VH-VL binders against Uncharacterized protein mtre-1 (mtre-1). Designs and how they scored, part 7

Target 1, 142 residues: Uncharacterized protein mtre-1 (mtre-1), of Caenorhabditis elegans (q09347)
Amino acid sequence: YHQYRELKCSTPTNSIRGGPDRAECHLVLKAEELETGRPVPTGLGCWQEDHDGEEREYCDIVCPKSHTVFISYIDQGHRACFNFITYQVEKRNDEHVLWRSGKCLNSTVNYRIGCKFDDPFETQFKSDNEIFAHLRARARRV
Below, E stands for the ipSAE of ESMFold2; O stands for the ipSAE of ESMFold2 at other seeds; V2 stands for 0.75 times the mean of E and O plus 0.25 times the DockQ between their complexes.

## First folded at step 1 (VH-VL)

Design u03 (framework fv_umesolerbart; at its last look DockQ between E and O 0.02; V2 from the best seeds 0.00; counts 0 for: pae E 13.3 > 2, placed apart)
Fold by ESMFold2 at other seeds, look of step 2:
Structure u03 (fold): chain C 142 residues (1-142), chain A 126 residues (1-126), chain B 107 residues (1-107)
Amino acid sequence: as target 1 above (142 residues)
Amino acid sequence: EVQLVESGGDLVQPGGSLRLSCAASGFTFSSYEMNWVRQAPGKGLEWVSFISYSGSTIYYADSVKGRFTISRDNAKKSLYLQMTSLRAEDTAVYYCARVDYDFWSGYPDYYGMDVWGQGTLVTVSS
Amino acid sequence: EIVMTQSPATLSVSPGERATLSCRASQSVGSNLAWYQQKPGQAPRRLIYGASTRATGIPARFSGSGSGTEFTLTISSLQSEDFAIYYCQQYNDWPLTFGGGTKVEIK
């Protein structure tokens, strides 16, 4: 079983690499890779952590219990988001998150993400409102 | 001459411990991410662990998680792998490898592992 | 994790002829793929990164192509020193994974 996600992170100008403004991200939920999808409210499911003195922003990509997560495409005008260095998909228990750091935090970037499951995704959430409630429950402290 | 030299490989009993070292020379060690990669005799390559240039980001293969600890000392230009609870399946040649990136092109990017050491053999045998 | 599958396991090619090695990823890795050569008793040597870019000092007879899930390494005129095992490796996602290797034998 497959599910797809698009994580869209935008700055006000969309074209500036590592500019003065923090990008804001929203997730788009897709059952099929090329559909329009169902947007998650901007900022919902994203939070910041300090990782050994480096700021990171984590976003839950809503692929719980997925056995395989992949980035099929990454779109950025001026590359500031580098795998292993300023972003990475990380598994936390049964969940997957994408973190960004450094100049990637202030850059427009869109990720196309695929997730593979052993069971249909709908067995975990029956509606988008359940997904939104799940994401709200992930509140993190400063 | 950019060089990596591993040391510390030995014959150990199951459950034992070893510390591998990787000495770097000819480049600014503190600017580079590093990997440990291993190869069992007659087998293919297996990634073991990653450490970022500052040491702030670390990843392990599931097969070694909880038993191996990667670390670095940038002042000594050295990378380490502390291995504990060793098992027969850990028998391998262990390589340290420098992660490549092209800072000078104006579009920094991650390009695999460009410098490898000669390897050090760890044998875990009763 | 991303499984990398290389084929064939062994490839026998006459000197001067073209060798084509295949690497397939179980999911897209974009262009985040490298090729390594390993001769007996030696450490791996990076040949290609970014799927298609030759590393510094690598002879022009080596070329890489592909993106997403399917990749090839081509040796356009095989030399006697090209006898080795060749590994592909993705660096798109953790864990980093290598293919099982293709042994190139000169016929």
Scores: ipSAE 0.005, ipTM 0.525, lowest interface PAE 11.6, mean pLDDT 85
Fold by ESMFold2-Fast, scan of step 1:
Structure u03 (fold): chain C 142 residues (1-142), chain A 126 residues (1-126), chain B 107 residues (1-107)
Amino acid sequence: as target 1 above (142 residues)
Amino acid sequence: EVQLVESGGDLVQPGGSLRLSCAASGFTFSSYEMNWVRQAPGKGLEWVSFISYSGSTIYYADSVKGRFTISRDNAKKSLYLQMTSLRAEDTAVYYCARVDYDFWSGYPDYYGMDVWGQGTLVTVSS
Amino acid sequence: EIVMTQSPATLSVSPGERATLSCRASQSVGSNLAWYQQKPGQAPRRLIYGASTRATGIPARFSGSGSGTEFTLTISSLQSEDFAIYYCQQYNDWPLTFGGGTKVEIK
């Protein structure tokens, strides 16, 4: 498995008039990565698009195209982000992106993003219902 | 070796304030959620407060809401509990504890607390 | 809040004997339940998580079972170092809650 990546994405606050519409997501480097001097991206671009009449912000994710990306969990100060409703990750044109919408756009959120080798055996034995059950259990504890 | 060490426990009068510290070593502190758990003399364990790895999500037991403030300094690898308006019922050994977590499952879940400090005694008495 | 009830409050057993400890939740916690051991003057030590998974380094004589609202910790052949207080804890919902503890003492 690959090490997980931590992305800290921010949006303009109401106290800053005329702030940028786009945000940057910054890759959080672990002590080990800093110590070894391995080259890593220092930031990720975000942009906005309409999705079925709702504004979404998409942000690039550093994850190999052959790997599965997933959100391990999110850390937020406001309860503005709801899984599959106002945020999620997806594979689009063989690239990985994080999207967020609604009130989630107005909050600073830490997304713990995982990149793992796509294991055909594990994928075959995991059901959608099982995935949603785990995600619902997590949401109820928040 | 993974270790947590608490400090700051003292004798304090009712209505007083005290700040507890918890120093982490042997693991990447900034990657783990933390809890404060207390135990009154001769009594059972009581969960006090939770803080997420970034500090953005915080929860408190009803008995301490408005009086206690949990915080962390990831650069210093330290967890804190600021206690105000202390009451006799707050007398306890206070433990800091790390929340166990399996990121690689693909279905993240917490597994209770796998590493605990030795505790620091807070006595609230006149 | 979810109330955790442990029984018995005190269990007197002899070395080599089996000890069975019960923990009940006031509402379902699934399998999000942990067991801890605490010896006098020491911090708690996690024994079991996920209701039945033994933590690293915990001897095979400790086993956990149950789901939903009824849980059991079993020590199959009690050793002298096992005399301690045992706590169950749910991590299914906030606030986190512990049982009142079961003291396992020498008969």
Scores: ipSAE 0.006, ipTM 0.593, lowest interface PAE 9.4, mean pLDDT 77
Fold by ESMFold2, look of step 2:
Structure u03 (fold): chain C 142 residues (1-142), chain A 126 residues (1-126), chain B 107 residues (1-107)
Amino acid sequence: as target 1 above (142 residues)
Amino acid sequence: EVQLVESGGDLVQPGGSLRLSCAASGFTFSSYEMNWVRQAPGKGLEWVSFISYSGSTIYYADSVKGRFTISRDNAKKSLYLQMTSLRAEDTAVYYCARVDYDFWSGYPDYYGMDVWGQGTLVTVSS
Amino acid sequence: EIVMTQSPATLSVSPGERATLSCRASQSVGSNLAWYQQKPGQAPRRLIYGASTRATGIPARFSGSGSGTEFTLTISSLQSEDFAIYYCQQYNDWPLTFGGGTKVEIK
């Protein structure tokens, strides 16, 4: 079973490479890879952590218990987001998150993400409001 | 069959305008970044412009900035280059080219331009 | 902008011999380099991407190597059909830039 996500990150001026302004991200939930999808409110499900002196922003991509997660496409005008260097998908327990760092934090970039499951995703969440509640509950635990 | 077909090249006077089109077929056009690349007669390749899959990010070579406008219509699977204030130096064969990404690896990245059209000739008379 | 310099401008080689084409970048481009072949009257054809990865359908006699600022395209056993102009192109930074080309002539 497949689910798709788009993580859209933009700066106020749509700067392409490492400008002065931090990008803000929102997740788009998709059952089909190329559909318009259903947006998650901007900032919901994203947070910051220090990793060995490096600031990172993590975003929950809502692929819980997925056995395979991959980035199928990245839309960035000027490349500031490099896999393993300034971004990566990371597994935390049963959840998957995408982190960004460095100049990627200040760059407009869109990620298309695929998730593969053993069971239909709808068995975990019956509605988008359940997904939003999950993400809000995560933020409250901080 | 994956294919790109350019059209709209013509003989134009200096200062004139021309619109080039690039029709895509055989692939999901709305998922790919696109470039225009030109080649003056007897010369090498020169990148002209880039547009991201959504159209949200656009770049131009300095030589055409302010005179050329790239755009796309994903519903019509078409890429466009609106050229104005044409100069003799703009005389070239213009190619549209698809940017290649790896959709299925865990590490998507740019892999050059994998599909090119046959080009359309623009001649700017002196 | 990153200037790409190809040498030699013209390379004359006999069929069956090895051809070695050089491409230099004015600053590091990592492995973000592609090679293209262009035959007379035709559009360019991608041969190599990622500096060393052969594109689908490209004969095994073509290989690429290098990283950073120095890159090489090697044709291990030149065939008569390999007469063409070869371009390197960096995609590390904007603007995208091509080398001036190396014309390979059969001798």
Scores: ipSAE 0.005, ipTM 0.542, lowest interface PAE 13.3, mean pLDDT 85
ESMFold2 (binder alone), look of step 2: mean pLDDT 92; pTM 0.947

Design u04 (framework fv_umesolerbart)
Fold by ESMFold2-Fast, scan of step 1:
Formats: structure tokens, C-alpha cells, sequence
Structure u04 (fold): chain C 142 residues (1-142), chain A 126 residues (1-126), chain B 107 residues (1-107)
């Protein structure tokens, strides 16, 4: 489950000079789903991705009041990260463009789950299955 | 285990064409930007082309603009380089190279190539 | 484009000794500098990124330092598997550019 329809990216002013890799991205939603000034939807969104024959689950937690969401991901052989992301909604040409900006809290041993001003907490996990189980448990409380 | 496997390298006459492929496994291919980097025999590394995760942003080295076309198929987890009007100076081992960041990390900046394939040799006879 | 210059072109060292490799940028690249190791017939392997951050799985004997235009890769207590060609790469300005390489060979 993922509610975003389109991802459009552009290079921000203070990016690598001439480089595409630090793009600011805009997510496009249906006009009826989200409007400027309304609260960002709350809940847990999860989706499946295939990793070399293995199906893995990625989840995020959408936080009320702060417009901040944690995104959990882990790619085999790569860094693990919980991203604190802020969403800003803008109406453009009868489309709702969802700007996202955030910062990755890089960690290979510790994972932080929570919302900026609601219920922050930190937990160490031994496997991807434990991460996803705790994200699902947190979603029931959001 | 992250793996990138290139194929398609061959001996080609000047002015000819070749299509290189790179098969990815062990990571979520659709979320990473990809690059082609080449190395002429006995020489150093030269960046050739970049494609973003969604294919919306594409860049080429000045030496290959108008002759090479980079593309990807996220459903097939494959990266491609279509080469036309090949010249003797295009003779090189061509590497598929993965960026170290996903599109989720837009504010952390560019991360250099964390994984490379074994390379595929393109020889252009003059 | 930014020009990267590596020195020396060839460095002869004995096993167990320290190897120091230099990389110079034609203009400031801040700490946006990576080091790669390449053995004959093999693809490059990333060792260092951000001038001083060691990549996952890279032994502690490899260390990077520097900022701006002057950078150093140090290999303490050189092992037999460390004889290879080493490349530096800047990623401050597009396009990314590589140095000419330093070959580390056995004395």
C-alpha cells in the first residue's frame, strides 16, 4: 500500500553544482484526496518489494499534528535509515503537489520509531522482521 | 548480496552500434540512480552517463552526447546503454555502477558508487 | 570540470609498512571525496566516502583524511591483498571526476 501517484523531481539551488542527485521531489495526488490546509492523513502505509527473489516489506508511520513521518528501510548490504519527513501540500493546476523534505537518521544497529512531538521512542532490532512487527504495532496506536 | 552483471560487449567496426545491459539483483533497483563508467585499456576511470530512479533525469559525458542513450526497465531490474557511431576512443571496459543513496535521502546529498559490476569489454577497431 | 591529480604514480612498499597516497583537486571539493581500490581484472571497490568515512566491510587499516583540495589515503601495516591501484574521485561538482590512480606495488 502506497497512496502517492507520481513522483516529480527537480534539482534544488544548493545541490551538487549541475548534478541531479539532491533533487527536491514533489508527489502528485488526486485533487479530491488532499487539500491545502487540511491535516496529512494518519496511519501506517506498507508495501512489498522484491529483493532478488525475497519479498520484503517497507513501512512508514504518518504522524498526526507534526506532519512528520518515519520511513523505515533496509537494503541488504546498505545502511538502515529512519527518515524524519515533513510534507507540505500545494495546489497547482488542479493538482495537489506534496513536497517532502527530510533527514535520514543513519543507523546499522539502532532504529528509532515515533513522531516528532507525539510519542518518540528508540528500539534496537536484530532483524528486518522485528522492525516491521514494531512498525505495525505502532500503527495501531497512531 | 548486491550484484550487477554487465553483458553485450563485443568487437565492433568504427561507426557501428552496440547495446550493453546490466542485470541487477540483491537490492530494490527501482529506488536507486544508476551510472555507466568506462575504463580504456591501461587508463583511468571516466564517468559516461547517469539515469535517475524514475528515468526523469538523464545526463551524459560531453564525449558521448548525441551518440549514447541510457535507459532502464525497473520491472526487469535492468539498465541499458545504447551506443551508436562508435569510435576507436570508445574502446573500454564499461561498468554499471550503483549510487549509494535512494530517492528517500534527497537532503543527504550525492553518495558515490557503492557497488560496481564486473564490466564488459567494448573494442572498436580502427 | 574539476581535475583530480594523484601522487605518486607508483608507490613501492614492503608488507607491514605504512602507505600514504595523495590526491589533489583543482578547486575545493569540501569533503565530497571518495577512494576506490582496483585489482587487475576486477571492478573498482569503494573504500572511503566523505573524505574520511570508511565503507562497510573495509578494514580499519584504511583511513582517509583531508578537506578542500588536499586529501590523503593511509594504509597502515600494508597486507599482501592491498597491492592494487587506488583512485580518488570528487563528487562536489558535476560531472564526477577521477584521479589518474596510484599503483601500490611490493618493494
Amino acid sequence: as target 1 above (142 residues)
Amino acid sequence: EVQLVESGGDLVQPGGSLRLSCAASGFTFSTYSMNWVRQAPGKGLEWVSFISSSSSTIYYADSVKGRFTISRDNAKKSLYLQMTSLRAEDTAVYYCAKEGVTYYDILTGYSPFDYWGQGTLVTVSS
Amino acid sequence: EIVMTQSPATLSVSPGERATLSCRASQSVSTNLAWYQQKPGQAPRRLIYGASSRATGIPARFSGSGSGTEFTLTISSLQSEDFAIYYCQQYSNWPPTFGGGTKVEIK
Scores: ipSAE 0.000, ipTM 0.509, lowest interface PAE 13.2, mean pLDDT 67

Design u05 (framework fv_umesolerbart)
Fold by ESMFold2-Fast, scan of step 1:
Structure u05 (fold): chain C 142 residues (1-142), chain A 121 residues (1-121), chain B 107 residues (1-107)
Amino acid sequence: as target 1 above (142 residues)
Amino acid sequence: EVQLVESGGDLVQPGGSLRLSCAASGFTFSDYSMNWVRQAPGKGLEWVSFISGSSSYIYYADSVKGRFTISRDNAKKSLYLQMTSLRAEDTAVYYCARDRGYSYGLDFDYWGQGTLVTVSS
Amino acid sequence: EIVMTQSPATLSVSPGERATLSCRASQSVSRNLAWYQQKPGQAPRRLIYGASTRATGIPARFSGSGSGTEFTLTISSLQSEDFAIYYCQQYNYWPITFGGGTKVEIK
């Protein structure tokens, strides 16, 4: 099987500067990567947590400017949700928001994780882990 | 160049304790899960323990559970194995091994040269 | 625990011959299987991962095949440096387990 760990952006370079306010990037992972008894990959910019009596993995990021927590969780039955991860950058009121969202396989459940940031170009050209590491360095936990 | 250098192997008495170290270089240590694999003289390979890059996930072989503790110091780029209540059957060359990454595969792409632990009276 | 059985324990071959090594898992391990080569006094060297993918720098004469419970490592034209002990390893289930090894020696 194949695995894609780098952020792949389908948005043309000019669409960020002169086109719509939204740039979409796509990260593809196979279900096998997530369902063979392995935890959610940390390369996706998420914390992996093992809770007593819980069978869930979740991601959390806090944005300094808004103090807004964007959180999502994926239980073990929905680990394949990462097969549908998409990234989007929205520019609004001179602020940028990085969204990471997806839909679970065999489920109608959707999730999203996001954080405000100042430069969308880093989102377009860096690996997922690098982008979220950068955002975590700027964010604070609530 | 990826390198793993082990140290700490020694002759110890049954019931004794010993700490093994593995110094990593040539890669971003915190991005990789690490393992200890041992080999008794003239015998095959036996996986001992696993630790994820963040130390959030740790696993042990049943033969060492409760006696061995794996740990890492990402700032020092070092992996450790604290061994207690040592038995004659723990006599082996202990290898430090890097896997491809927990989410990619737990096959071992780089190994140290090993450090010999002998448990004997 | 998944038991990995390698056969034969010892394989005697001449240089230039084809060597075929078998590895059997007690339960399906999908394609999560690796092969290693070990020479006396040395650490193991990874040859194959994902049942059939050659590691970087490994000669084309080495090939792996199989899935589920039955796996094979083939050395198409054995060279003098290939005389060693070969181990298979499953990484589908905890704990990680290795086969007992196959010693490839000169006939």
Scores: ipSAE 0.000, ipTM 0.507, lowest interface PAE 17.7, mean pLDDT 68

Design u06 (framework fv_umesolerbart; at its last look DockQ between E and O 0.09; V2 from the best seeds 0.00; counts 0 for: pae E 15.8 > 2, placed apart)
Fold by ESMFold2 at other seeds, look of step 2:
Structure u06 (fold): chain C 142 residues (1-142), chain A 125 residues (1-125), chain B 107 residues (1-107)
Amino acid sequence: as target 1 above (142 residues)
Amino acid sequence: EVQLVESGGDLVQPGGSLRLSCAASGFTFSSYSMNWVRQAPGKGLEWVSFITSSGSYIYYADSVKGRFTISRDNAKKSLYLQMTSLRAEDTAVYYCARDSEYVEIVWGDYYFDYWGQGTLVTVSS
Amino acid sequence: EIVMTQSPATLSVSPGERATLSCRASQSISSNLAWYQQKPGQAPRRLIYGASTRATGIPARFSGSGSGTEFTLTISSLQSEDFAIYYCQQYNTWPRTFGGGTKVEIK
């Protein structure tokens, strides 16, 4: 079974070049890759951590217990987000998070993400409200 | 089915250079990330290097960073390891190992599902 | 980096008996652990991934368990072809690291 996500990060002016302002990210939940999807409130499920002196912003992409996660496309215009350098998807326990750092933090960028599961995703969450509750609880854990 | 054949192992002096090759067949080589893993005689396994299916991203163990260069040629279905500034502790059998079937993937279950027979590199003096 | 410690270094077992191999991680790796079998003169063969999932073609006598920092490989009825060295490997973080190996030999 597949689920899809779009992580949409934009600056206040929607600049694709990056700039002085931090981008704000929100997740879009999709059952099919090309559908419009269901937006998660901006900032919900994202937080900052320091990693070896570098600030990172982590976002939960809501693919718990997924056995495979992949990024199919990155829409950024100007490349400030480099895999393994200024962004990466990480597995933390049963959860997957995407972090960004450096110039990527100040850039308008959209990630198209796929997740593969052994069971239908709906067996984990009955509604989007359950997903939002999960994300609020995540903020308290970090 | 899947076949990985390493070559280029040899006896070299410390400070020398060597280029290892891995010829792949029986699968779509360009769809897989690839690794080099080594095993010193009578010792355990050590991961050496990783390259994504497109070659866009490369990662090295700290012990070889700056001395070894991984590369691939998808048209020739070949993986390479250019080794320089060789040291006695680089003496090992070097294995070519296939990673997961993901194009430009950043996360997944990164384990080694198929291995070649290995090629022996000896650094002696 | 995460240090993987295997014990015992050598395990002497009679055919048909149960073998239990241990692997410990220096920090939590969740279930991101694989087991490999290596016979003399051969490349490693994958056995288990995700701590407990058998790879395709691996006999049911091999089972894995554990999460966090402590992991076990069990061979429930040792066959003659099972005498080999077994390695655990974590893939929770970079770099990927292996344990030192456990040699299972005939008693």
Scores: ipSAE 0.000, ipTM 0.486, lowest interface PAE 14.0, mean pLDDT 83
Fold by ESMFold2, look of step 2:
Structure u06 (fold): chain C 142 residues (1-142), chain A 125 residues (1-125), chain B 107 residues (1-107)
Amino acid sequence: as target 1 above (142 residues)
Amino acid sequence: EVQLVESGGDLVQPGGSLRLSCAASGFTFSSYSMNWVRQAPGKGLEWVSFITSSGSYIYYADSVKGRFTISRDNAKKSLYLQMTSLRAEDTAVYYCARDSEYVEIVWGDYYFDYWGQGTLVTVSS
Amino acid sequence: EIVMTQSPATLSVSPGERATLSCRASQSISSNLAWYQQKPGQAPRRLIYGASTRATGIPARFSGSGSGTEFTLTISSLQSEDFAIYYCQQYNTWPRTFGGGTKVEIK
């Protein structure tokens, strides 16, 4: 079973690398890789942590219990976001998050993400409202 | 100098098992995703498996899923491929391959910038 | 999955001539294409990534072009060390897939 996500991180200029403005991210939920999808409100499901003195912004990509998560494409015009250096997808328990750091925090970038499950995704969330409620509850902890 | 050295290739009977190793040197192994790619004698290249730098994400070609297990030990700078239930069509030279030279782009954006010299696996009676 | 088709299967050319190799994807891969060279008994060697960017240390006689579904590798003046098999590989989506190869041999 497949689910797809697009994580869109934008600055006001949408093309500048490492500028003065922090990028704001929103997740797009997709059943098929190339469909338009269903947007999650900007900022919902994202939070900041310090990791060994490095500031990181984590975003829940809503692929709980997924056995396989991959980034199929990254759209950036300026190369501020480097895999395993200034961003990475990371598993935390049964959840998957994407973190960004350094100049990637202030850069426009869009990720296409795939997730594979053993069971249909709908067994975990019956509607987008349940997904949004999950993400709101996470935001209240941080 | 980046160097990848595969070992563990052997002659094995159908249904048998074999463990391949790839020793890495000349780069920060723990910062790179790694792949296994194989080539049957006289044939083209086939991607086999992928593992991220931390080992958090693993992918397999459908032809090997359920039979092969990729793993890594970053402390030993080593990549492994545990093969079981081997078939004649698994006969190939197996290469380990690293991400691009200057870019750690996402899984979907990788090309293989360094390759080992390969180790031959032969599955025959 | 994305099928990569290379043509011709074999290209016979004389030293000093220009060689043109084609690679076609079954669906758009933007510019997410790499080219490799493989000589007998050796591992593949990186040539081109991003469809047109030469990897470090690759001579200028190798050039790549194309986007979407149609891609070309051109060797402007073949040298004796260039007679080899060339593979294209898409990295737009999983699984990664290779073309069947084009053997460039002495006419």
Scores: ipSAE 0.000, ipTM 0.479, lowest interface PAE 15.8, mean pLDDT 83
Fold by ESMFold2-Fast, scan of step 1:
Structure u06 (fold): chain C 142 residues (1-142), chain A 125 residues (1-125), chain B 107 residues (1-107)
Amino acid sequence: as target 1 above (142 residues)
Amino acid sequence: EVQLVESGGDLVQPGGSLRLSCAASGFTFSSYSMNWVRQAPGKGLEWVSFITSSGSYIYYADSVKGRFTISRDNAKKSLYLQMTSLRAEDTAVYYCARDSEYVEIVWGDYYFDYWGQGTLVTVSS
Amino acid sequence: EIVMTQSPATLSVSPGERATLSCRASQSISSNLAWYQQKPGQAPRRLIYGASTRATGIPARFSGSGSGTEFTLTISSLQSEDFAIYYCQQYNTWPRTFGGGTKVEIK
């Protein structure tokens, strides 16, 4: 699978002190990428992308039963951030857009990560690097 | 089976205090974020408060900030709502609601998958 | 806060007919929308989440659609047990907010 060409994330809109920040991300797709009725092919994993002169590592997990792609990355503040992209699309100016919200977390919370029926678990994270390592290990699920 | 059982609803005078409890069973309580949602008689639903599984992050509706305190005791599998400075407009059935489990991907943006039966709080002279 | 508007307030349909309920958000909520059913004297029950995913145990006659700001809940071939008030709820932006509800009356 080729990496996403136009993954864009908004500025976090619900930043609550002591809680998770929120950001909305969208993916702009060409019509040919949706010809099978699904915007995401099986076999996606981790990739590098240049944002404002800095390389970031993104990892995704394909969850077919929920028609969702879970994308993770580390932001410039070293927060683990997550976006949920579903197969629902909004059409704008002949472009197909996937809209979703995401969150950037502090490292002190417990969350269940990954696809429900493959490996349901809850992990308490002790650092942002530990959160990212867990998500990286789950990349390329089918 | 998953069960949430609320208790503590009563008739209270304006300015009074009351503590609601929610007893959980049939699931690993310490693994789920919990909520309080209320419904005034004949009216719709209003989210009141949220607490994460560990208790580390807590959010409140603007209408109750500074007056209500949500807490939990994972060892006792119980959720609490301490209400102070009660007003007539706080009259409602209060529901304990669980954030959805690991639906396939879970990261805090949740709908409510299980609700308790509710407990009625009436604030009147 | 995001305001959720449901229409109509009351919908009267005959048994076996199709009912369509609308829910609109004051700003985009992507597909972070859930539908709940509440029968008289009971707590709400989950029906749909993620705008279109039917919850486990919910009959196939219930279906949801939409994204962004406009959403619909469709109940095909209404049955007597479907008499209830239906609420939509966004979980895209804090605080989470509910629509005013649509009361479905079976004719």
Scores: ipSAE 0.012, ipTM 0.522, lowest interface PAE 9.0, mean pLDDT 72
ESMFold2 (binder alone), look of step 2: mean pLDDT 90; pTM 0.916

Design u07 (framework fv_umesolerbart)
Fold by ESMFold2-Fast, scan of step 1:
Structure u07 (fold): chain C 142 residues (1-142), chain A 120 residues (1-120), chain B 107 residues (1-107)
Amino acid sequence: as target 1 above (142 residues)
Amino acid sequence: EVQLVESGGDLVQPGGSLRLSCAASGFTFSNYEMNWVRQAPGKGLEWVSFISSSGSTIYYADSVKGRFTISRDNAKKSLYLQMTSLRAEDTAVYYCATEYGDYEGLFDPWGQGTLVTVSS
Amino acid sequence: EIVMTQSPATLSVSPGERATLSCRASQSVSSNLAWYQQKPGQAPRRLIYGASTRATGIPARFSGSGSGTEFTLTISSLQSEDFAIYYCQQYHNWPYTFGGGTKVEIK
């Protein structure tokens, strides 16, 4: 079976501070874990699969070498669904794919995916334009 | 001060109908998910129903599906539970509870409860 | 649904003694477990969430532990106000489910 890395997003402990409809998630995928020698555009977004009766949503998610995946959760719409959605990363061939499952899979979740440089001294995205250019490039497929 | 106040509990005959209300104050009601939880006299807690902040997502316990309807009015800061085809086993104190403060799926605060008795 | 089982149904203890309450889930709930206290005629009060995190204002004598399917609530030195019924609740999956409760009463 595939190696999995579970991730659950954190919500603010006190709703006054953080607002009720936003959460932030962090997912770290190091280039050496991808076992790939060169970047390859990997997808057209997300798709669904059935695994032993469990419905999962998979999304291609590959960052350039020495970058980590960052997921920013902007607008959930349904705060109560958050604890029932588990985010996982699994390895398929030489790529990592993000998937989620849970009771609220049909609820609308608006999230942002990007890449940041894997440098201990850099904790934020370099720029929005750079991130979106990267995501657009990965959407190409012939 | 976050406060929930239930009302509408009454004595009804089997097969009858009843509507419960829960009035919220002290917080932005429209931002939070709401639940109904019941407790039969001398028994434990049983989750009954959930409604999302917008009202578009609703879940029910299997014991009440098809008989109970949860709804909310965000302008009036009120939660409702319409009960039909009532049975003796529905006799309980009904609490409304918000998922406020800490995490989704955690109930705090609770209202004081309203008693529904189904008896001939 | 996930079935929650509490044991014992009744715990008889003296003030100042330690009480240990158990809660078992029929399948893994990770750490998504909460403990509630209910006194006669009152609504429940949340004590613990995330299996081990005390809610604001809850005394240090209350502690929770466990993960997966086996959980424990410990009250290290019972005070008179601690005699109540305690419920565990999983919030890992819908439907939300509660245990049957453990009554902590005076010996």
Scores: ipSAE 0.000, ipTM 0.490, lowest interface PAE 15.8, mean pLDDT 69

